VHH binders against q9y6x5. Designs and how they scored, part 430

Target 1, 379 residues: q9y6x5
Amino acid sequence: LPPKLLLVSFDGFRADYLKNYEFPHLQNFIKEGVLVEHVKNVFITKTFPNHYSIVTGLYEESHGIVANSMYDAVTKKHFSDSNDKDPFWWNEAVPIWVTNQLQENRSSAAAMWPGTDVPIHDTISSYFMNYNSSVSFEERLNNITMWLNNSNPPVTFATLYWEEPDASGHKYGPEDKENMSRVLKKIDDLIGDLVQRLKMLGLWENLNVIITSDHGMTQCSQDRLINLDSCIDHSYYTLIDLSPVAAILPKINRTEVYNKLKNCSPHMNVYLKEDIPNRFYYQHNDRIQPIILVADEGWTIVLNESSQKLGDHGYDNSLPSMHPFLAAHGPAFHKGYKHSTINIVDIYPMMCHILGLKPHPNNGTFGHTKCLLVDQWCI
Key: E = the ipSAE of ESMFold2; O = the ipSAE of OpenDDE; V2 = 0.75 times the mean of E and O plus 0.25 times the DockQ between their complexes.

## First folded at step 19 (VHH)

Design hc39 (framework vhh_8dlx_2; at its last look DockQ between E and O 0.74; V2 from the best seeds 0.00; counts 0 for: grease 27.1 > 24.2, SAP .675 > .668)
Fold by ESMFold2, look of step 19:
Structure hc39 (fold): chain B 379 residues (1-379), chain A 118 residues (1-118)
Amino acid sequence: as target 1 above (379 residues)
Amino acid sequence: EVQLVESGGGVVQPGRSLRLSCAASGFTVSYNWMSWVRQAPGKGLEWIGDIYYGGSRFYNPSLKSLVTISRDDSTNTLYLQMNSLRAEDTAIYYCAKGKDYEIAFDHWGKGTLVTVSS
């Protein structure tokens, strides 16, 4: 039978939660598999961009999902969390489930991973759930395991997405020990459910499972607001995305808008598109706006002096608070091995290797993940 | 000492509903995966369903529309709700404690008899 892989994301799971909270089920998973202690994700450190980077191996400028909110001036199209179905946005890359199911006698399944309910290059995941945040983990798990166990042609690549701890991280902030402990215990229990179900179905021994996340979370405060209205009139620009990376489309001379914003706050960096730091790999796509504003960690860009967030993400991808982890178990992986770091784009070529797929051109480096794999010499 | 005590069995008419209880002591039900299993006269064990650590539930496909497993953390009890009972549902019903990270059970109750008769 062909090799099989299940890719699981728990959104907003900051790497150091593993050190600061108890995860008996996840720790047992790690003990019998591998751990990458932190994963360097891509800028901006937002949900849609990073989930697409995992499955394409590409920086955001290369795969075209450059934020959770985007605008294309030529086509006048808008992208948002609630308006994400137009293939136009997704077609600048080929995600792994498309490549996988185009192979002879293979199919792909998805429980709500970003993009899996969109026909990308006229190809939608063979089995999928339309995104609906009210669908329980139990139902997502039931569908994924049913598809893995009962499909013809067989499901060889599957993915499962869960909104926590991101939702609670925004609501409470990552430093709220009481609430986050309860939230993270629930997530660990759900990981226990996942593992137990795979064992009961006889899938555990021959299925490769990756548990990872897209980004972390940092603490916000009402004392750390950047009031954009105090620096520039709304009439001078169109706001495409607000915080912590604002995307600014000038309505007047771009240099004039830049000059009004440049000294707005010592806690915000203002970049003309051509001046965005090269290390962000965030310049060469028409969807990146002419001016971006990048708030310092824990600062929130607002139009007035209020914010409802106690935790946020999207900041500079060099910040440890923005980094998730990766754990994996299965026949392709060593047992009991810990690795310090990989880049999030490295996950894609590793997954292609496990599945026997030819990767599309990408920004990942297979060599960075060799030590995780039993069939590779560790360098 | 780990102990599981089933109750709520008895004689019941076809078409009725019945809820079985499994009182647990010596461990916390919600920290373990748990199962219901039954044995009809002259037959082998038949798996009914499981409830896992986070509350996810999975059932024997032939029974899934007829049964519901639940648990109550405050009373440390496991429940089996059975609906539209039939004569073939006559069996001894057992609850079982799963062994963590295994497909095996490490503790069983003594069972409770359910007899479905006209």
Scores: ipSAE 0.589, ipTM 0.860, lowest interface PAE 1.9, mean pLDDT 94
Fold by OpenDDE, look of step 19:
Structure hc39 (fold): chain B 379 residues (1-379), chain A 118 residues (1-118)
Amino acid sequence: as target 1 above (379 residues)
Amino acid sequence: EVQLVESGGGVVQPGRSLRLSCAASGFTVSYNWMSWVRQAPGKGLEWIGDIYYGGSRFYNPSLKSLVTISRDDSTNTLYLQMNSLRAEDTAIYYCAKGKDYEIAFDHWGKGTLVTVSS
């Protein structure tokens, strides 16, 4: 039987939550599998970009999902969470579920994972749910497990996505111990439900399961605001994305806009597109706007009419607060092994290996995950 | 000692609703896989639905629209709400505690009889 892999994402699960809160179900999962304590995600550290990096192994500049909000100047198209169904945005890369279906006579399944309800390269997941945040976890879990168990051709790759603890992190801030404890307990319980369901269906022993996240969460405050309106007139630019990384499309001379913004705040770095630091791998895409503003950790870029959150993400991907974790269990993985750090793009070649797929060109390094796998030599 | 005690059964007319209760003792319902199962006269056991650790619920597809499983953590009680009862719903209804790592139950109630009759 071909190997099977379930990829699960709990949005906004910061890595150090594992150290600061109790997760009996997840810890049991880890005990019988492997843990990567920190996963360095891609810049910008946002939901759509990082989820697509997980399944493509590419930096954002390469796969083309460079933010949750994007604008293409040539086509004048907009991308947002409410407008993400156009294949135009996704076709610059090939996600693993497409590869799984095209390279092998296999099926893929998806529950709410970003991009899975869009035909990419004229291929859509064999089984999928249209994104709907109102759909319960149990319904998503039920569909995924049903497809894993009963499909023909068999589902060999499946994705499951859940919006917490991200939503709550935004609402309460990650430092709210009382509220976040409650939220994270629920997440752990859902992991328990997942494991129990897999066991009940007889899938647990043969299914490879990865539980991970796209990014962390940092504490924000009303005392840490950067108001752009104090630095530049709104008529001089179009705002494509706001915080913590603002994407600026100048309506006047770019240099003039840059000069108005460069000293706007000591807690914000302003970059011309060509001057974006190489370490971000966030330059070589037309969807990246001419000027980007990067707020320091915990600072929020606002306009006068902007709403504020107590927690946010999207900051420098070198910040620990932005890092998620990865846990895995199944025949492909060791038991009781912990690893310090990998890059989020490293997950793709690992998943391809597990599934026996030839990976597309990617930015991941298979060598970084060898120690997690039973069939590999660990140096 | 682990105990499960079903209640709420009786004779009910077709089309009516009924809520069954399962009072648990000796363990915490919210920490365990719990199930409702029924056995009609002359038939085998039929799975109705499950409720898991986090509250996720799964139902027999044939019964999904007619049943709802819930629990009260404060009273350590499991519930089965049944709507639009039919004659074919006549059965002994059991609550059961699932094993942690097996597709099996380790504890059963004695059951409560539900008779749907005009």
Scores: ipSAE 0.508, ipTM 0.820, lowest interface PAE 1.0, mean pLDDT 95
ESMFold2 (binder alone), look of step 19: mean pLDDT 83; pTM 0.839

Design hc4 (framework vhh_8dlx_2; at its last look DockQ between E and O 0.94; V2 from the best seeds 0.78)
Fold by OpenDDE, look of step 19:
Structure hc4 (fold): chain B 379 residues (1-379), chain A 118 residues (1-118)
Amino acid sequence: as target 1 above (379 residues)
Amino acid sequence: EVQLVESGGGVVQPGRSLRLSCAASGFTVSSNWMSWVRQAPGKGLEWIGDIYYGGSRFYNPSLKSLVTISRDDSTNTLYLQMNSLRAEDTAIYYCAKGKDYEIAFDVWGKGTLVTVSS
């Protein structure tokens, strides 16, 4: 039987939540599997870009999902949470569920994972749900497990996505111990639900399961705001993305716009596109706007409005607060092994290995995950 | 100290609805896998449905349209709502606590009898 893999994402699960809160179900999952304590995600540290990096092994400049909000100057198209269904945005890369179906005549399943309800390279997941935030975890779990159990051709790769603890992190801030404890307990319980359901269906012993996240969360404050309106007239530029990384499309001379913004705040770095630091791997794509503003950790870029978020993400991907974790269980993984750090793009070649797929060219390093796998040498 | 006590059973006419209660003591319902099971006369145990740690509920497909499982955290009580009862629904209904991460139960109620008859 071909190996099976379920990839689960809890959006915005900051790595150090594991140290600061109790997770009985997740800890039990980890005890019988492996843990990567810190996953260095890609810049910018946003939901759509990082989820696509997980399933492509590519930096954002390479896979083309460079933000949650994008603009293409040539086609004049816009990408947003409410407008993400155009294959134009996704076709610069091949996600693993497409590879899974095209290489091995297998089926893929998806519950709400970004991009899974879009035909990419004229291929859509064999089984999928249209994104709807109102759909319960129960229903998502039920569909995913049903497809894993009863599909023909068999589902060998599946994705499951949940919006928490991200939504709550935004609302309460990650440092709100009272509210976040409640939220994280619920998340842990949902992990319990997942494990229990897999066991009840007899899937647990043979299924590889990865539980991870796309990014963390940092504490924000009304006292840490950067108001762009104080630095530049709104008529001089179009805002494509706002905070904590603003994408600026100048309506006047780029240099003039840059000069107006470069000293706007000591807590914000302003980059011309060609001057974006190489370590971000965020330059070589036309969808990246001519000027990028990067707020310091915990600072929020605003217009003439106050921020309602007490937590946010999207900051420098070297910040620990932006890092998620990865836990895994199944025949492919060791038991009781902990690893310190990997890059988020490393997950893709690992998943390809587990599934017996030939990976597309990617930025991941298979060597970084060898110690997690029972069939590899850990050197 | 650890126990489950079912209540709400009795004689009902076909087509009627009935809600069973299961009061737990010695442990927290919301922190455990809970299940409803029934046994009709002369038949084996039949699984009705589950409610898991996070509140996810799963039902026997043959009964899904007729049953709803819920819980009240404040009273530490498990519920089974049954609608459109039939004669074949006559059984002793049990609530049970599941073992964590095992396909087994470690606590059972004594059961409550539901008789559906005209």
Scores: ipSAE 0.807, ipTM 0.924, lowest interface PAE 0.5, mean pLDDT 95
Fold by ESMFold2, look of step 19:
Parts: C-alpha cells; sequence; structure tokens
Structure hc4 (fold): chain B 379 residues (1-379), chain A 118 residues (1-118)
C-alpha cells in the first residue's frame, strides 16, 4: 500500500485570483482539503527556477537553474525555454522524481513538468511526455491517470504541468477582469475534470494531490518602460536575460558598465553580484552574471522597443503579486484547513515525508508545513 | 424541467458512420460532466465515454478508436460520433448527466435505437 502523490502546477496562478474570481471546482477541492493562501517563491520569480525549487527544495543558486535564460562562460553553453535539454544545466540538484524511482518497486510519471524530459544524473522520469505546448490538458490528464493506474512497478509520484493562466496573464494582464475571468473559469473547469476523473478511476480516496503554481503576475504598461539602449550601448555587454531581471555580462571593465547603468532609471536597482541582497539567496552560482538589473514592480526593461506584454513576473519575491497558492487533498492532509503562508522550498520536504523518502540536503523547513498534515502535531 | 432527449438513431449499414445528438434542457451541458452509455439486446449497460466540465474526454478502451464525444454550448447539445459501425454496435444509446463529484448519474435520456444491419 505505498503512499502516492500527484503534483499539479497551473503556471502563473497569482494567489489573490482566489479572492477576486470564482472557482467553484477549486473551492470544492479546498473545502475537503487544505489551502496555503500565499506561497513565498524564490527570486527570480520565473517559471523554470521556481518549478525546480518546488521539486528540489533548493534556492536557485543551489540548484543551478537560476533563470529562464542562462549562459555558462566556462563551457560556452546557452539555456533557454526552447533549449533546455542538456543535463549539464539540471545536474546541480536531484529532483524528487529521480529519488523516488530509484527506490525499489517505485516509478515516477510526468506530464510536462520542467526538467522531466531530461536525463538528470543519467535518470529520466520512468514515464514522461516530451515537452510540447500543443498537447492538450485532456491528453496530459489521460496519460498521467493511465500511468497512475496501470504501471509496474507502480507510479507513486506523478507531476502534471499546464501553461495557463501564465500565458493569458502576460497577454491581458491580471487586471483585465473580462478576459481573465474567462481564462480562470476554464482553469477551474480543468480542475473539475481532474477531480472527477480521479474519482471515476477509484484513485481519489487514496491519492494525495497538490495543486500549486510557480509565481503570480503583475500589471505592465507602455508608460512603465526602462529603455536600456538609452543608458548604454549594447556593444559593451552581452545580454543574457532581459526583463524584469536583466542579466548583464560586461564586455568591457565591469565597473564602467555598472557606472553607465546605475542611474539609468529610478525604477530599477542595479546590483553587482556581490551586492545582491542576501534575502534573495541569489549570489553563489557561476550562472548568475556579474551585474543584474532588477526592475520595480510593473516596469519593463526594453531594448529601445515597445513591450507587447500587459502582464509579467520575475520581480522581487517579497511582492504579493509574485506569490502563488497551494491547495492539497488526500489521506495525508487535513480537511477544511487554511494556512497563511509557507516558503516554496518547504514543499519538497513535505512531499518527501508524504512519500516516505529521505530528502536530499535542501533549504526547506518541514516544520513550516506540519499543520497541513494529519500525522503531525500542529501546536 | 431537467431533460435529455437523444436523437439520430436508426438503421445503418456496417462500415458506415452515424452521429447521435442529445439535447439538454433545464441545465447547461458544459457546467456538468456528461456520458454516453449503450445497451445491446439482452446485455447490461456498457459505458462509451465521458466529457467533463473543461472538455476533457475519456472513452471505453475497446471503443476509443471508433467514437468521438463532443458538445456545442451554443445549442446545449451533446454528440456521439460513431465510425466503422459493426453489427455488435446495435444497441439503445443513452446520454446521461453526472452528479458533481460522484460516480453516479442523476438524469438519463430515454435512449435512441441504433441498428447495424446489412
Amino acid sequence: as target 1 above (379 residues)
Amino acid sequence: EVQLVESGGGVVQPGRSLRLSCAASGFTVSSNWMSWVRQAPGKGLEWIGDIYYGGSRFYNPSLKSLVTISRDDSTNTLYLQMNSLRAEDTAIYYCAKGKDYEIAFDVWGKGTLVTVSS
């Protein structure tokens, strides 16, 4: 009777959408389970770093996926959301699906979670889908439920990833009530599909399910642009990542590049790597570039062009707009309990506990999640 | 009043296709999970497939390559497309409205007869 866990992410699901929009299916899920109203994610508040933080329990500097776009000067390797297959990038940590399936009589399954189609430490998820954003939620759900039901050795850890509401949040902005209501209603219906299907298959009563996200979304505007080309000629640096956290590799003296940028905008903080605030835990990795530029909330760094995005994320992780939520249901979880906040790195040791796995060294604190779990004293 | 009315049944030759309709009144099809089931002469009920709130569809594995479920929210109608019909597909075909968060149905249609005969 091994414990089983399904980890689900709806990308870019801002925590306060739960208060500002209607979610009858998700609210029914929460009513019979637990809710964490705000999850404090890791800086930078981007998709690849935060999804890897969930499954490793590590800050970005420790797991090596430090942004959606990265450059390693020693190996000359590039990483992007369209070029993410080289295990080199992922091998600084051991994600939970690798640890899980290396246990006797266990398998892992994955429907599109970042990194699950990469052989990390020569180990790939036992069942997985190669990433393809054109694959429907229906097909992802069908595959994951088939694997949970029909695999030998049994699948005990499974993941499911969906690109919304992130894609629509970028397109419309989180403040567009008409369009975001339509988008979020569709997501709530997909949560209904998930729950109903798990019940129909007889999985619901004995499967632990976590529904969470990696980050939120903030409103952007053409009135809030930082034109980098107005401050520095782009020939003096290599741009590794642009907005809202720009990663700058100087081609000339680092101090000269810093001095050209430091007064570029009052709506942007410019940090030498050694001066990045300690609370970010974002210094101690060679993939973090010598200079980073951190835009204020809602500001967009551009190269002398207009931005077409009406919403974005990647900002300071202290901002409530960057925080996702976490909901969970299953035998391991209390029923009808609401919790204020946890850190996103706390999810990993909780998942290891649920699965009976020994966690790798990590930055999470198991004590922060005890109140969610039926087998723990909260007080 | 909550009702489901199937239509589109009849006599068809083997190898042909047929589309069944299920008109719903008194509730919104897309706000519910919906199912098609059939009953061959002298047999029990056989599940064909479901369509859920967000449009996810699941089929009986033995029928998966032969059937497609769809819905039209503007007409509040559920459809069953059946291809490559065989004599063994002769049955009364029912649509049903599921109960939220249960494995049970609370509304059934009266059924439409499909006869596959040469």
Scores: ipSAE 0.658, ipTM 0.886, lowest interface PAE 1.5, mean pLDDT 93
ESMFold2 (binder alone), look of step 19: mean pLDDT 83; pTM 0.838

Design hc5 (framework vhh_8dlx_2; at its last look DockQ between E and O 0.08; V2 from the best seeds 0.00; counts 0 for: pae O 2.1 > 2, placed apart)
Fold by OpenDDE, look of step 19:
Structure hc5 (fold): chain B 379 residues (1-379), chain A 118 residues (1-118)
Amino acid sequence: as target 1 above (379 residues)
Amino acid sequence: EVQLVESGGGVVQPGRSLRLSCAASGFTVSSNWMSWVRQAPGKGLEWIGDIYYGGSRFYNPSLKSLVTISRDDSTNTLYLQMNSLRAEDTAIYYCAKGKDYELAFDIWGKGTLVTVSS
């Protein structure tokens, strides 16, 4: 039987939630599988970019999804969460579900994973759901497991996406123990439902399952705001993305705009595109705007409006608060093994290995995940 | 019509037990995140506990030893068992249906008054 892999993402699941809250179902999942305690995600630490990095193994500058909100100056196109269906934005890379379907006697399935309801390189997942936030986890799970169980050609790769605990993290902040405890308990319950359904269908022993997330969450405050309007007139630039990494398109001379912003706040770094730190791997794409502003952890960039978010993400990808975790279970993985850290781009070559796929050129390092796999030597 | 109707409230002596009921119409209790909350006189809303899709329960730590949440799928009813009631437990008790995102509620009952008095 061909190997099968289910990739599950709980949006905004910060790694240290595992230390600070109780997850009976997830811990049981981990006990019988593997855990990577910290996954270093890609900059910027936002939903669309990081989910695409997971399935391509590429930095954002390489796969072309460089933010949740983008603008292309040549075509004058805009990208946003409400306008993400144009293949133009996704075609700079080949996600794993497309690669999988190019193989004989294989198909892919997807439930709400970013980009899965878009034809990429003229290929769309054999089974998919149009993104709809109103669709319950249960319905998503039911569809995914049905496709895994009954499809011909067989579904060998599937993705499942859920918007929590990100939404609640934004609303309550990650440090709200009372509210976040309830949210995370619900997440653990959903994991329990996932495992139970797989067992009931007889999929559990043969299916490889990865549970991960795209980013963490940091605590924000009304006392930590950076108001751009105090530094520069709105008529001098177009705002493409706002916080915590603002993308600035100057309407006047770039240098003049830069000079107005460079000293706007001690809690914000201002970069010309060519001066963006190399460690971010966030420079070599035309979709990255001429000027970017990067707020310090916990600071929010605003206009003449108050922020309603008590938590946010998108900050420096070296910050622990931005890091998710990875847990996995199945025949490809060890049991009871814990690993400290990997890079989020490392997930792609690992998944390709598990599925027997030839990976496209990517930024991941297969060696970083060898210790997780039963067929590899851990050095 | 979608609604929640609480019942079982009244006057009870300290140390006694009380069971509240919440009858749901227009939706299935077992398919939803359900909650109990209360509001004491002059105070804000206090969360009591939840029952989730799979039947798992989660309680306010301050009340955990005193309350039990359950449901009857056949009657589409949510329950709150309260033990060892104290004067400070006097409040209007509400059942609510939770949303999938965030800790918000779509539907509220009208509430039932519980008065703990000697």
Scores: ipSAE 0.069, ipTM 0.562, lowest interface PAE 2.1, mean pLDDT 94
Fold by ESMFold2, look of step 19:
Structure hc5 (fold): chain B 379 residues (1-379), chain A 118 residues (1-118)
Amino acid sequence: as target 1 above (379 residues)
Amino acid sequence: EVQLVESGGGVVQPGRSLRLSCAASGFTVSSNWMSWVRQAPGKGLEWIGDIYYGGSRFYNPSLKSLVTISRDDSTNTLYLQMNSLRAEDTAIYYCAKGKDYELAFDIWGKGTLVTVSS
């Protein structure tokens, strides 16, 4: 009888794709539930940081996953998308699946959400898939629905992650209408598969489902490159992350490295760590390097003259192109309600409320999401 | 004009494989969820499996290791591959079009007979 929640992410789903492409299955889901048209995500607008912000309600500086590539000087540890399993990186926060399965008679399940195959605070999701991008949506869906339907103790919180439209957004760029239309049609069909399967299994009526994303995508171009090698020699710094937010660890005096970079391009802002704008909430963690370079929208920082990306993300989180959407359906949610915007950190306290969990300290504001929920006074 | 036509049935030896086809007209197979169902002599209908809008497939657990559903969008055709056939697999095999978001079928084929006999 406890409330149940399935959290689904389609990576890189830009909010305005909803108005620029056709989504009959997703629009039917929205019509019977709620839509938040824009979710303001956290800076930097990258995959690992934003997925962890959704499940912790914390800014990146507070949960410690501050980029897709990180370095810790004290432990000499490196983090990347191919080297992400050390709990050291994840242990600065408690994600919702850990809190959930600590409750009496509850389990958590995960089909490849970032961090769910890591034993965070010595606790790994009760049921999970080891991350492997070659595993089909069909297999992820089958495992998640099996766990929701057949587990003891019951699975009350489940996650499902899919790599599209992010992978195709990088490959084609969001302005490639022909290719993105094909990609987004496939994603809409997969949403149809999800809904149909939940109905077939008798799960639909009593399961809350959130479909969201971590960030959007902006168009890149070969005529919008910032060649870092033309401004500074490699020997003066260690490059921790490159584009569109470069993380620079100086090998010589920090001020000298800053001075070599500060006028490198009018399309790049160069920040000493203490000068990073307060609105980014991106300063108070040792994993944030002493110098950060932030490219303007659509600009790519490269070490040489070439780049193969036609779309990218990671830019300033005030940019509409970086914003995903959120849709939800289930007993906790209104039917046919549309909401303009929330912050991505607001999703965590809302999920905790739905599940009856006490949230850990976080940066979200429950009041921002009250109007989505049937049990809340919305004035 | 809306039709489902199964083919590929016949007599087959135990232990062998057989592929059934289901040609659709008047609608697009990939825009719908589709199913295979069979009926053995003197028995009720038995669900075999489904293929959904995005290609996700789900099977009757008792048959899962023995069958594979696929489709060809260019020919608007649904397929059922059956392996390691047994005498108990003798049945009329139907393809069916599901109703969106319901546990129901609105269009059935006429069926194709498969006889597994030594």
Scores: ipSAE 0.614, ipTM 0.870, lowest interface PAE 1.7, mean pLDDT 93
ESMFold2 (binder alone), look of step 19: mean pLDDT 83; pTM 0.835

